# Designs tried in a protein design chat: VH-VL binders against Flagellar basal-body rod protein FlgF (flgF). Part 29

Target 1, 245 residues: Flagellar basal-body rod protein FlgF (flgF), of Caulobacter vibrioides (q06171)
Amino acid sequence: MDNALYVGLSRQMTLRRELDIVANNIANANTTGFKVEDLMVRTEQAKPAKTLDGSSPVKFVMDTGVARNFTQGPMTKTGGDYDLAINGMGFFKVQANGGERYTRDGRFTTNPEGILVTQAGAPVLDDGGGQITIDPRLGPVTVGKDGIVSQGAIRVGRIGLVRPDDLSTFAKDGDNLYRNTTNTAPQPVTDAQIHQGMLEASNVQPVIEITKLIEIQRAYESVAKMMDNTAELSRSAVERLGKIN
Below, E stands for the ipSAE of ESMFold2; O stands for the ipSAE of OpenDDE; V2 stands for 0.75 times the mean of E and O plus 0.25 times the DockQ between their complexes.

## First folded at step 9 (VH-VL; framework fv_latikafusp)

Design K93 (from K79 with heavy chain Y106F; at its last look DockQ between E and O 0.63; V2 from the best seeds 0.00; counts 0 for: pae E 3.8 > 2)
Fold by ESMFold2, look of step 9:
Structure K93 (fold): chain C 245 residues (1-245), chain A 122 residues (1-122), chain B 108 residues (1-108)
Amino acid sequence: as target 1 above (245 residues)
Amino acid sequence: EVQLVESGGSVVRPGGSLRLSCAASGFTFDDYGMSWVRQVPGKGLEWVSGINWNGGDTRYADAVKGRFTISRDSAKNSLYLQMNSLRAEDTALYYCARDSYGDWRFGAFDIWGQGTLVTVSS
Amino acid sequence: SYELTQPPSVSVSPGQTARITCSGDALPDQYAYWYQQKPGQAPVLVISEDSKRPSGIPERFSGSSSGTMATLTISGAQVEDEADYYCYSTDSSGTYVVFGGGTKLTVL
C-alpha cells in the first residue's frame, strides 16, 4: 500500500521534471544556437558523430540531471555584418558573469565604445582573451572563415573558437551561455569555420518535442489511475474479508 | 596558379563503373569543400555530390545516391568520384568545383575545372 | 524535390537593363548565387550571397533577393553578356544544393 504510493509519487515527480524540460525546449525552438535538452533517468554513452549526415549517434552531455544534444542546428542567412555562425564543433568566447563563458549564439553588435558584444552586452573575446574593438570610421567589418576581423586593409583581431575535451564539462549559465565546470581550459579549434552574415538556428525539432509532451501527459494520467485503482482494491479486499469471517 | 584538373572520363557500357579524379593545385586543399557538378552538353547544370574539407560529411543528389561515392585524399590533393551501376542518363561533362568554404553547402563554387566527359552507351 | 525556377530566356537590346529572376521557397533563409556560362566554358560566379560582386565582375552586374525571389540585374547590357545564367542555392534544411534550370540571355 505504502510502497505503491511512494512509487506512484516518485514517478509523477520525474514526469513533471520531464514536462518542464520538454516545455522549455518548445519555448526555445526559435532561440539562436539553442541545444535541445532531455532529462537523464539512466546514463548511457554513444559514440561521437564522425559525419554530419545524421545517421550516427550524438554525444549527450549532462548538467544537473539534464542531457544536452550539441548537434549543429540549421544555418540561415541574415546579411548582418555582426551575425556570425559556427560551422563545426566550437564555441565563441565571451566575458560574462565574472569570467569566460561560451556560446553558439553569434548575434553580436557593438557598444558605444565600439567593443564587439553579445545581445546582453558581454564582450566577445579574441583568441588571446582580449576584447575586439571596431572603429566605425574605418568602414564595414569583415570576418573571415578563420575568424580574422578586418576593416578594409586593417586587421582588427581574430575571433577564436574553443572546444572542451569533454562536452559534459560545459554547463548552462543563463543568457544562452555555458560555463566551464573544470579547471582545464577549452582548447582552440581549427576544424570549425565562421560564416559572417548567418546565424545558427535552434536544433529543437518541434514535432518531436510535442509528441514527447503528449506521451508525458498520458503517462502522468496512467500513474494517477493506477494510484486510484490501488485504493479501491484495498477497500474492496477489506470489505470481502470481513464477510468471510 | 590555382586550378582543378579532372580526369578519368571515358565511354562505358550501361551497368559499368568508372572513377573520376580531380587534381587540385595552387591552394590549401584542406581548407575547402568540394563538389562534382555535371552537365549534359547543351543542357543545364546539375549538382551531383559534395564533401566537406576533412571528408567527414558527404551528400549526394537523389539521382546518384547509392551508386556514386565521393572521396578526397589530402596527401594527393585530389577529389574522387566512384561511379557504379552507370546509366545512360549519367552521360555528361563532369566538373570538379571548389566551394569557397570548408563545407560545400555554405558558399559559392569559386573555382571550376574544365570537366571530363563520361559517355554511357552500348 | 526542391527546385529553383528561372525563365528559359530573356532578350534585351544593347544598353538596356536585363533582369533574370529565380524563384524558390527557401530563398528567404538561404543565399542565392549567380553563375554565367558561355558556350564551351566552365561557369563563372558573377554574384555571391544575393548581392556581392566578386572581384573582376563588371559593375553592371548586381543582385538582390526579396521573399522567395532572387534577381540578377545587368544594367546597360553588352553583347558580351550573352550567355546562360544559373541561380544556385540550398534547400530549407541546408542539406541539398540545387541549380536553377538556367536562363539564356540574348543581347541583340
Scores: ipSAE 0.390, ipTM 0.719, lowest interface PAE 3.8, mean pLDDT 85
Fold by OpenDDE, look of step 9:
Parts: structure tokens; sequence; C-alpha cells
Structure K93 (fold): chain C 245 residues (1-245), chain A 122 residues (1-122), chain B 108 residues (1-108)
């Protein structure tokens, strides 16, 4: 009985975590550059708990972390001069939160000083880690597929495009930012392209996420019911024993 | 001069195979995605297959999927289309085209060859 | 499959404005490209990214996009502009690409 309750509780905790992740995916389905997340779970070798009728076993599961799917999101036109999309595996470099951060959100603009920045005001970094300054007097900005930023015939910089050796080392740092959790710097990317006038949409598939959401909710309710039944049986058993004595 | 030149078009029987080639010159071949586009005489343009700039992604129209294979050779600045299990409906003038972005999905075909004629008949 | 719809033919008098439309569900999200093809010739890109004119293309050619419709406009059509015109685009996801059915422009 105690084991069943413990197993049920652990499953509920995991399901709640899954629910939060799926909810976050749905909430960010229209967020530029957002990458869908999944909870990684491992089934333990312990005996499963069963529902009252024994038809729906509940196994003990352990949360092993969150996996991000970095597959390419759809690319959509915006026509914005400073809107950039990455086609391939790579990240933009930005200066934020006291250090170098990374993003797939290419909604960029210029601040009053002419510095290329994110919507939040974080400087977009070039391949050398420096800021990119745009001079409006030099004309419209052109960004090549290789990340070279030009105004007319003048090269003003190159967009920093990098990739870690292991994508799992990138942790979320809020506002569509990632931080490198290792001491190894991400490397320049040469097998991806930047497209000006486009943005990468999230790779979330809303229909799939909604389906997951429903399944999670059903599972949660099932486990809750199992736990309630188990608790009731235990209580009844104790009461019966008490009556015998 | 930027140029694409197709070759390999011929008359083949249904079920036969043919390999088309496209020789690129005058530009850095490896920077561009490439596509094959075919046209039945007197009819419209039909995209057939595409390969991105680094060859890591290939796509095919449903009509040719499983039968055609697109590839590229950087050393030879050449694009290829291996066509197997040819059908009468594959009869067309086949163009090779350069994509301006490096990916046919998000760019324009800014350079075209003159085409090579493929005829599938009994 | 994703489809782009064009009128089969458009006629215009010399000096008048020709408009060729292309309709597609993904056009709000994806750029349209336009190609000109004259008899016996390969297609030529005349408009890129809805409204960009490549170098060498006459200024009388322009493009626009609104909603699910892209339009190629030829202001002051000339006899030499008589050709087939094709629009090109991708679906919303960028997975599928397609040419329109083509429009025969006649300059009478």
Amino acid sequence: as target 1 above (245 residues)
Amino acid sequence: EVQLVESGGSVVRPGGSLRLSCAASGFTFDDYGMSWVRQVPGKGLEWVSGINWNGGDTRYADAVKGRFTISRDSAKNSLYLQMNSLRAEDTALYYCARDSYGDWRFGAFDIWGQGTLVTVSS
Amino acid sequence: SYELTQPPSVSVSPGQTARITCSGDALPDQYAYWYQQKPGQAPVLVISEDSKRPSGIPERFSGSSSGTMATLTISGAQVEDEADYYCYSTDSSGTYVVFGGGTKLTVL
C-alpha cells in the first residue's frame, strides 16, 4: 500500500513536470526561435502500482531532465532589414546577463547609438565578440548568407554564428537566450546560412502538444484516482482491524 | 561569365535509367543550392529536385520521389540527376538552376541552363 | 500539396499596365518569386522576394504581395514583354516548393 502511494506520487510529480513543459511549448508556439522541449523520463525496475481493478498499472518513473529539440523551425518572411533567420544549426551571439549568450531569435534592431541589438537591448556580437555598429548615413544594411553585414560597399561586420560541440550544454537563460554551461567556447559555424528579411518560427507543433497535454491530464487523473482508492483501502483495512480487536 | 550547361538528355524506354549532368562555371559552386526543374513542351514549369549548398539536404517532388537522386560534385562543379524507373510522364526539358540563397526553399533561381531534353517512349 | 494559382492568360495593349496575380495560402508567410519565359528560352528571374527587382530587369517590372496574393505588375507593357510568367514560392513550413501554372501575357 505504501509503495503504491509512493509510486503514484512520483508519477504525479513527473506528470506535473511534463504538463508544465507542454504548457510552455504551447505558450511559445509563436515565439521566434523557440525550440520545443520534452521531459526525459526513466522507468524504474520497481514493481508497478495497480489500479483497483488491476487493469492500469502505474510504474515508478524518474525525471532525468529536459531535452530540447533544436530541429529547424519554419522560416517566414518579414521584410525587416534587421530580421535574421538561421538555416541550419547555429546560434547568434549576444551580450546579455553579464556575459556571452546565444539565441535563435533574430528579431534585431538598432539602438540610438547605432548598435545592433536584440529587442531587449542586448548587443548582437560579431564573430570576434565585438559590437556591430550601423551608420544610417551609409545606407541600407545588407546581411549575406555568411553573416557579413554591409552598407553599400562597406563591410561593417560579420554576424557571430556559433555552435557548441554538444547542444545539451546550452541551458536556458530567459528571454529566448541560452548560456554555455561549459568552459569550452562554442565554435564558429560554417555549415549554416543567415537569411535577412526572415525569421525562424518555433518548431513547436501545436496539435502534437495539445494531444500530449490531454494525455498527461488523463494520466494524472488516473494516478490520482489510484492513489485515492489505495488510501481508502488502507483506511478500511485499519478500521476493520480495529473492529476485530 | 556565370553559366550552367545541362547534358545527358536522350531517348530512353520506359523503365530505363538516365543520368543528367549540369556543369557550373563562373561562380563559387559550393556556395549555392541547386535544383532541377523540368518542363513538358508547351506546358508549365515543374520543380523536380533540390540540393542545398553543402549537399546535406536533398528534396524531391512527389512525382519523382524514390526514382530520382540529386547529387553534386564540388571538385567538378557539377550537379547530377540520376533518373531511374523512367516513365512516359517524365518526358520533359530538364533545367538546372542556381538558387541565390543556397537553399531552393528560400531563394530565387537566378541562373538557369538551357536545358536538356529527356524523352521516354516505347 | 501546396498550390499557386495564376490566370492562364492576360492581355494588354502596348503602353498599358499588365497585372498578373498569383494566389497561395502561404504567401503571407513566404516570399513570391516571378519568372519570365519567352518561347524557346530558359526562364529569367524578374522579381525576387515579392518586390525586389534583380539587376538588368527593366524598371517597368514590379512586384507586390498582400495577403494570399502576389502580383507582378508591368507598367507600360511592351511587345517584348510578351511571354509566359510563373510565380514560385514555398509552403508555410518551407517544406514544399511549387511553381504556379503560368500566365501567358499577350501584348496586342
Scores: ipSAE 0.388, ipTM 0.733, lowest interface PAE 1.7, mean pLDDT 90
ESMFold2 (binder alone), look of step 9: mean pLDDT 93; pTM 0.945

## First folded at step 10 (VH-VL; framework fv_latikafusp)

Design K94 (from K90 with heavy chain K54R; at its last look DockQ between E and O 0.91; V2 from the best seeds 0.00; counts 0 for: pae E 2.01 > 2)
Fold by ESMFold2, look of step 11:
Structure K94 (fold): chain C 245 residues (1-245), chain A 122 residues (1-122), chain B 108 residues (1-108)
Amino acid sequence: as target 1 above (245 residues)
Amino acid sequence: EVQLVESGGSVVRPGGSLRLSCAASGFTFDDYGMSWVRQVPGKGLEWVSGINWRGGDTRYADAVKGRFTISRDSAKNSLYLQMNSLRAEDTALYYCARDSYGDWRYGAFDIWGQGTLVTVSS
Amino acid sequence: SYELTQPPSVSVSPGQTARITCSGDALPDQYAYWYQQKPGQAPVLVISEDSKRPSGIPERFSGSSSGTMATLTISGAQVEDEADYYCYSTDSSGTYVVFGGGTKLTVL
């Protein structure tokens, strides 16, 4: 009886963690480049990063008991010169939070010094790890599918895409960024392409996440009812024993 | 300078098979997505199939899914369309088209071949 | 499933402005492309990414997109602009691609 109550409490704690994950997914359904998360209870192994012409990207990547689905979200038009999307298994490299960070979020702009930066002001790094400086006097910016940044005929730099050997080594670091949890540097990417004027949408499917939310709520109510029934049986048993003379 | 040349179109019986080829020259073939687009004479354009620059992602129009197979060969700078179980409605001029991007979805067909005619008749 | 709808024909006199429309539910999220095709010839790209004019295309060609409608505009149409015009785009998921049914432009 006491064992049944401990199992019920353990289940409620797991359901609360699942709820937190689902709520975070729903909150980020419109966040550029966001990758949907799920609770992982030893059901999927981490897989290495692969190109679109290789293995399916449907499997989850384990991170601290949370699986993250790195399947590419749809690319949508914006027309913005500093909006970039990655088609393939690569990440932009930025300088943030005291080091190198990585993102699928290609919403960029320039700061007053002309440096290409994220929305939070973090410099976007080129393939050599340096900053990219845009001179507005040189005309509009173009970014080719190979990442070469040009203003007219003048080459300004090349946006460097990287990926880890294993996607499980990237952990969430806030602000739509990932950090490398190992001492092994991510490798340059040769099999992904950039598209200027588009952004990658979140791969969250809100209807699926809302369905999970409903299922979690029903499971929580079912456990709560089971615990109430167990407490009622215990109370009734004590009352019957207390009436015995 | 930049050119796509289709070949392999012919007259074939219903239920037959045919393989189309497209030879690319004057550009780096492996940087671009490729597609087959068909047109019945006097009618509109119809996208048939596409393949990304790496060859690992392929898509087909519903009308040809399961019957046609697109492939590419980087060593020969060539695009192929294997057409099986051909039907009368597959009669058309088949164009080879280069996508300006590395994926059939996110660019324009900026280079077209001359087309190769496929006729399915008894 | 996903379709792009164009009028079957548009007629203008030389020097007038021709406007060819293309309607599709995914056009707010996806670029439209425009192709010109003259009889017996392969199509030619005239407008890329809603409004960009490729090199070699006359300045009288322009494009726009608003809501679910993309528009090809030929200001001061010439007799040589008489052709079939097709719009091209994808669905919102980026999975399926489609041509519009085509519009025959007559310049007379």
Scores: ipSAE 0.637, ipTM 0.827, lowest interface PAE 1.8, mean pLDDT 87
Fold by OpenDDE, fold request of step 13:
Structure K94 (fold): chain C 245 residues (1-245), chain A 122 residues (1-122), chain B 108 residues (1-108)
Amino acid sequence: as target 1 above (245 residues)
Amino acid sequence: EVQLVESGGSVVRPGGSLRLSCAASGFTFDDYGMSWVRQVPGKGLEWVSGINWRGGDTRYADAVKGRFTISRDSAKNSLYLQMNSLRAEDTALYYCARDSYGDWRYGAFDIWGQGTLVTVSS
Amino acid sequence: SYELTQPPSVSVSPGQTARITCSGDALPDQYAYWYQQKPGQAPVLVISEDSKRPSGIPERFSGSSSGTMATLTISGAQVEDEADYYCYSTDSSGTYVVFGGGTKLTVL
């Protein structure tokens, strides 16, 4: 394969992935706690294929991973007793997928056993890693800005609010869940607050993402055209050589 | 007793500077967002500036952007408002207010001072 | 900019119900807070988060929110309730905060 075609194909693959990420951002613009993502890319030099014009180094564009922007999303009122929003850098602890996971999605509820759970049924964990049990007989639940959960004068638990030392160590693990990829446990957060009756909206900016989408699409088309032109030139060259011989 | 006490209000000329102070007592100062709210006598309340509980986020009303600076000192349990390039329209009673949360945008002003009067006049 | 609109004045007879409205585009997404201010005094929080009554506030004070409008209701208005009332809220983006223009409540 011609070097130009190969480079073009590499670029197209990266652009396709970017499109998928941006599309996912747009799709989740209204998803509670969702954080906008970007594709990290790098240019890699590689040895060229054997060509008639020499062996000039060829540069390929490769993806290196996905970066998440954990900036604060807008907080929106819901009035729900079990809806919680984090103001600041922190994550709720939940028990999911066989272990401790983390989320910014504060859409919680109680299961039939009175356990505080996510919408998917994953238990929300307290600061000690235990479940939080709500007794409807004790009255409505209040959650303080410090995460303390109370029913009347009775403290029933404290919401586990934690943060890793490096946010880049959190990997996505399903729908609005993150897993810690290191052996270092996230630490309790002291510089964030919890707001009961609110939810954090996505930090996606739809207009920006749409603009990105358009730009990526244009780039994709440009690369496609370049590849087509290159192929045509090659064909023409072969035809000309055939006529000379 | 939970209390906020403003000070520093005085008469200044247009273009002058003034620094207001608010002394907090009776509560953990660092757990709360703070705001300055001003009121022209006989007029309504106007939010001027806010600072979150950690001091990392500050915001200003458009009317005072670039001229006023809000700050806080945890050691002194004090809130400040540095006012530069004062204008006649800045004349008002300035209240210090505590937000029920660490962010003035998402809580109630549950504690107010008695205000300090700033008069900008030639 | 974000704005909250209140009627300039509301009048009620003692024992009647006073309703003070506050309209704002972000109110479907953001809480409204209500403050009472009597002459020569600092404002006092009377309703938080649309409908929460702080400790020490009489039960006759209540709040509600629907759509783009928040309402402060004083059931059985008393002469001592005569004051200026202000609503407060933030815009949907969390960028701007604003007080309403205030409502003078007269209890005749």
Scores: ipSAE 0.885, ipTM 0.956, lowest interface PAE 0.5, mean pLDDT 93
ESMFold2, look of step 10: ipSAE 0.632; ipTM 0.822
ESMFold2 (binder alone), look of step 10: mean pLDDT 90; pTM 0.913
OpenDDE, look of step 10: ipSAE 0.856; ipTM 0.934
ESMFold2 (binder alone), look of step 11: mean pLDDT 90; pTM 0.914
OpenDDE, look of step 11: ipSAE 0.861; ipTM 0.938
ESMFold2, look of step 12: ipSAE 0.623; ipTM 0.814
ESMFold2 (binder alone), look of step 12: mean pLDDT 90; pTM 0.908
OpenDDE, look of step 12: ipSAE 0.778; ipTM 0.889
ESMFold2, fold request of step 13: ipSAE 0.622, 0.527, 0.577; ipTM 0.821, 0.773, 0.796
ESMFold2 (binder alone), fold request of step 13: mean pLDDT 91, 91, 92; pTM 0.927, 0.924, 0.938
OpenDDE, fold request of step 13: ipSAE 0.870, 0.867; ipTM 0.948, 0.946
ESMFold2, look of step 13: ipSAE 0.566; ipTM 0.797
ESMFold2 (binder alone), look of step 13: mean pLDDT 90; pTM 0.913
OpenDDE, look of step 13: ipSAE 0.716; ipTM 0.860
ESMFold2, look of step 17: ipSAE 0.608; ipTM 0.812
ESMFold2 (binder alone), look of step 17: mean pLDDT 90; pTM 0.916
OpenDDE, look of step 17: ipSAE 0.768; ipTM 0.884

Design K95 (from K90 with light chain T90Y; at its last look DockQ between E and O 0.71; V2 from the best seeds 0.00; counts 0 for: pae E 4.2 > 2)
Fold by ESMFold2, look of step 10:
Structure K95 (fold): chain C 245 residues (1-245), chain A 122 residues (1-122), chain B 108 residues (1-108)
Amino acid sequence: as target 1 above (245 residues)
Amino acid sequence: EVQLVESGGSVVRPGGSLRLSCAASGFTFDDYGMSWVRQVPGKGLEWVSGINWKGGDTRYADAVKGRFTISRDSAKNSLYLQMNSLRAEDTALYYCARDSYGDWRYGAFDIWGQGTLVTVSS
Amino acid sequence: SYELTQPPSVSVSPGQTARITCSGDALPDQYAYWYQQKPGQAPVLVISEDSKRPSGIPERFSGSSSGTMATLTISGAQVEDEADYYCYSYDSSGTYVVFGGGTKLTVL
């Protein structure tokens, strides 16, 4: 392939990645707790660390990836006793997919056994890693800003919030969940607050994402046309050489 | 006892500057969002500015944006409002108010001071 | 920009039910709060999160919110309930706090 074709293919791969990111954002514009994603900008990184308890950034061979913007989404009222929103940095812990998973999606309910679960049925974990069981006979559930779950005067448990040292260690695991990709447990959080009766909306701005989608599609088609025209010119040149002989 | 005490209200001329202070006591200051709310005597309440518990998120009513600056000092348990380019319409009793959560945007103002009077006149 | 609209005044006789309304386009998505203010005093929160009554507030105070309208209800109003009442909420973005213009409740 010639130099123009190599450049065109490289650009198409980048545009395809951008398209996938934007399409995913649009699909999740109404997903509770969703954090908008963007193509990771190139970051020049230094040699391995000399720092006692940390490391300097290292050079990455691949300069593309997905960055999540964890800016607080708007919180809106629902009035639901099992709707929780986190104000501040932190994630709910749930038991799913054979392990501990994390989410900003505070749409919870109880299963028939009274266990506090996500919409997909994953148990919500307390600060000790245990399940939280609600007895429907004990009256309405109350969740304080510190995560303490009560029914009347009875303390049922405490929803523990956690965060990783580096948010890049959390990867998508489906069902609006994240998994920890490292062997280092996320740290407990005490500087975030839980609001019962509210949910955190997606921080996606749909009009902006749709505009990006249109621009990416147009750019992709423009590169495809350029590559097609280059192939046609090459074919014409070969045909003229063939007629000489 | 839980208390908010405002100070620094005075008579100033249009275009002048004034700094209001609010001293907090009887509670953990760093757990709460804070706001300034003003009231023209005999008139209604108007929210002026808010700051979250960490101090990193500040907001301003349109009427004061660019002229007023809210800040907080955790070491002194104090909230401040720096008011520049004062106008006659800024004449009001200024209340210091505590949000029940760590952010002024999603809770209620559950504790109020008694206010400090700012008069802007020529 | 965004505002909360209250009637300027409401009058009832002692023992009657007073209803004070507050209208705003963001109220379907944002909680309403109600403050009572007596002359020369700082405001006092009487209803939180549409309908929750804070500790120390008499049971005659209640609140509701439906669509774009929140309502403060004082069942069996007493002379001591005579005050200015302000609704309070957030704009459509959730960024700014907004007070209503206030309602003077007269109980006589």
Scores: ipSAE 0.342, ipTM 0.680, lowest interface PAE 4.2, mean pLDDT 84
Fold by OpenDDE, look of step 10:
Structure K95 (fold): chain C 245 residues (1-245), chain A 122 residues (1-122), chain B 108 residues (1-108)
Amino acid sequence: as target 1 above (245 residues)
Amino acid sequence: EVQLVESGGSVVRPGGSLRLSCAASGFTFDDYGMSWVRQVPGKGLEWVSGINWKGGDTRYADAVKGRFTISRDSAKNSLYLQMNSLRAEDTALYYCARDSYGDWRYGAFDIWGQGTLVTVSS
Amino acid sequence: SYELTQPPSVSVSPGQTARITCSGDALPDQYAYWYQQKPGQAPVLVISEDSKRPSGIPERFSGSSSGTMATLTISGAQVEDEADYYCYSYDSSGTYVVFGGGTKLTVL
């Protein structure tokens, strides 16, 4: 009985975390460049607890972290001169939070100084790690598929597009930002392209997430019921023993 | 001059196979996605297949999935369409077209060949 | 499957404005492209990204998109504009690409 309660509690904890992750996915279903997350769990080799109906065994589970799905999100038109979408695996380089950060959110603009920045004001970095300055006097901006930024016949920079060797080394660092957790710099991308006038939508699938949400809630309730039943059985057993003596 | 030239079209029997070729010139072939588009005489345009600039992403219309294979050879600046298990409904003029981007998606077909005629008839 | 719908034919008098429509569910989110095809010739791109005119295309050609409808407009239609016109676009995921059924433009 004690094992059942312990196992139930562990499952409830992981389910709660899963719920939070799914909720966050749903909340960001319309966030540019957002990547869907999933909780990674490991089941322990122990005797599972049983629900009253025996249909849904509950196992002890350990939270092993959050996995990010970096699959390509759909690209949608905006017509914005500074809106950029990545087709393929890669990230924009930005200067934020005291260092180089990475994002799939291509909602860019220029600040009063003419510097290309994110919506939050973080400079977008070129392939060399420098800022990209736009001069309104030079005319409209064109961004090529290779990331070259031009105004007329003048090249003003190249959008920094990079990818780590292992995507798992990127950790979330604020709103739609990732940081490199290793000492190895991400490498330039050669097999992805940039599309001007488009944005990458999140790769969240709302229907799937809602389904997950429902499943998580049902699981949570099931575990809660199991725990209540276990507690009741224990109480009843004690009462019965007391009456016999 | 930027140019695409299709070849390989001929008359084949149902169930037969044919390989179409498209020779590209006047531009950096490896920077562009490519597609095949077919047209039945007197009818509309139908996208058949696409391949990105790296060759790692290939897509097919439902009508040709499992039967057609698109490929490219950088050394030869050529696009290919291997057509197997040909059907009468595959009879059409086949165009090769260059996508303005690196793949067949989210860009325009800005350059077209003159087409090569494939006739599937018993 | 994703589909684009065009009228089969449009007629216009010389000097008048021709409008060819293309309807599709994904057009609010995806660009439309327009191709002109004259008899015995390969298609020619006349409008890209809803409203961009490629180099070499006459200024009388313009494109617009609103909601689920894209429109090719030929202001001051000329006899040489008589051709088939096809719209082209993508589904929301970019997995499917499709041509419209085509519109035969007659300049009377």
Scores: ipSAE 0.500, ipTM 0.782, lowest interface PAE 1.3, mean pLDDT 91
ESMFold2 (binder alone), look of step 10: mean pLDDT 90; pTM 0.914

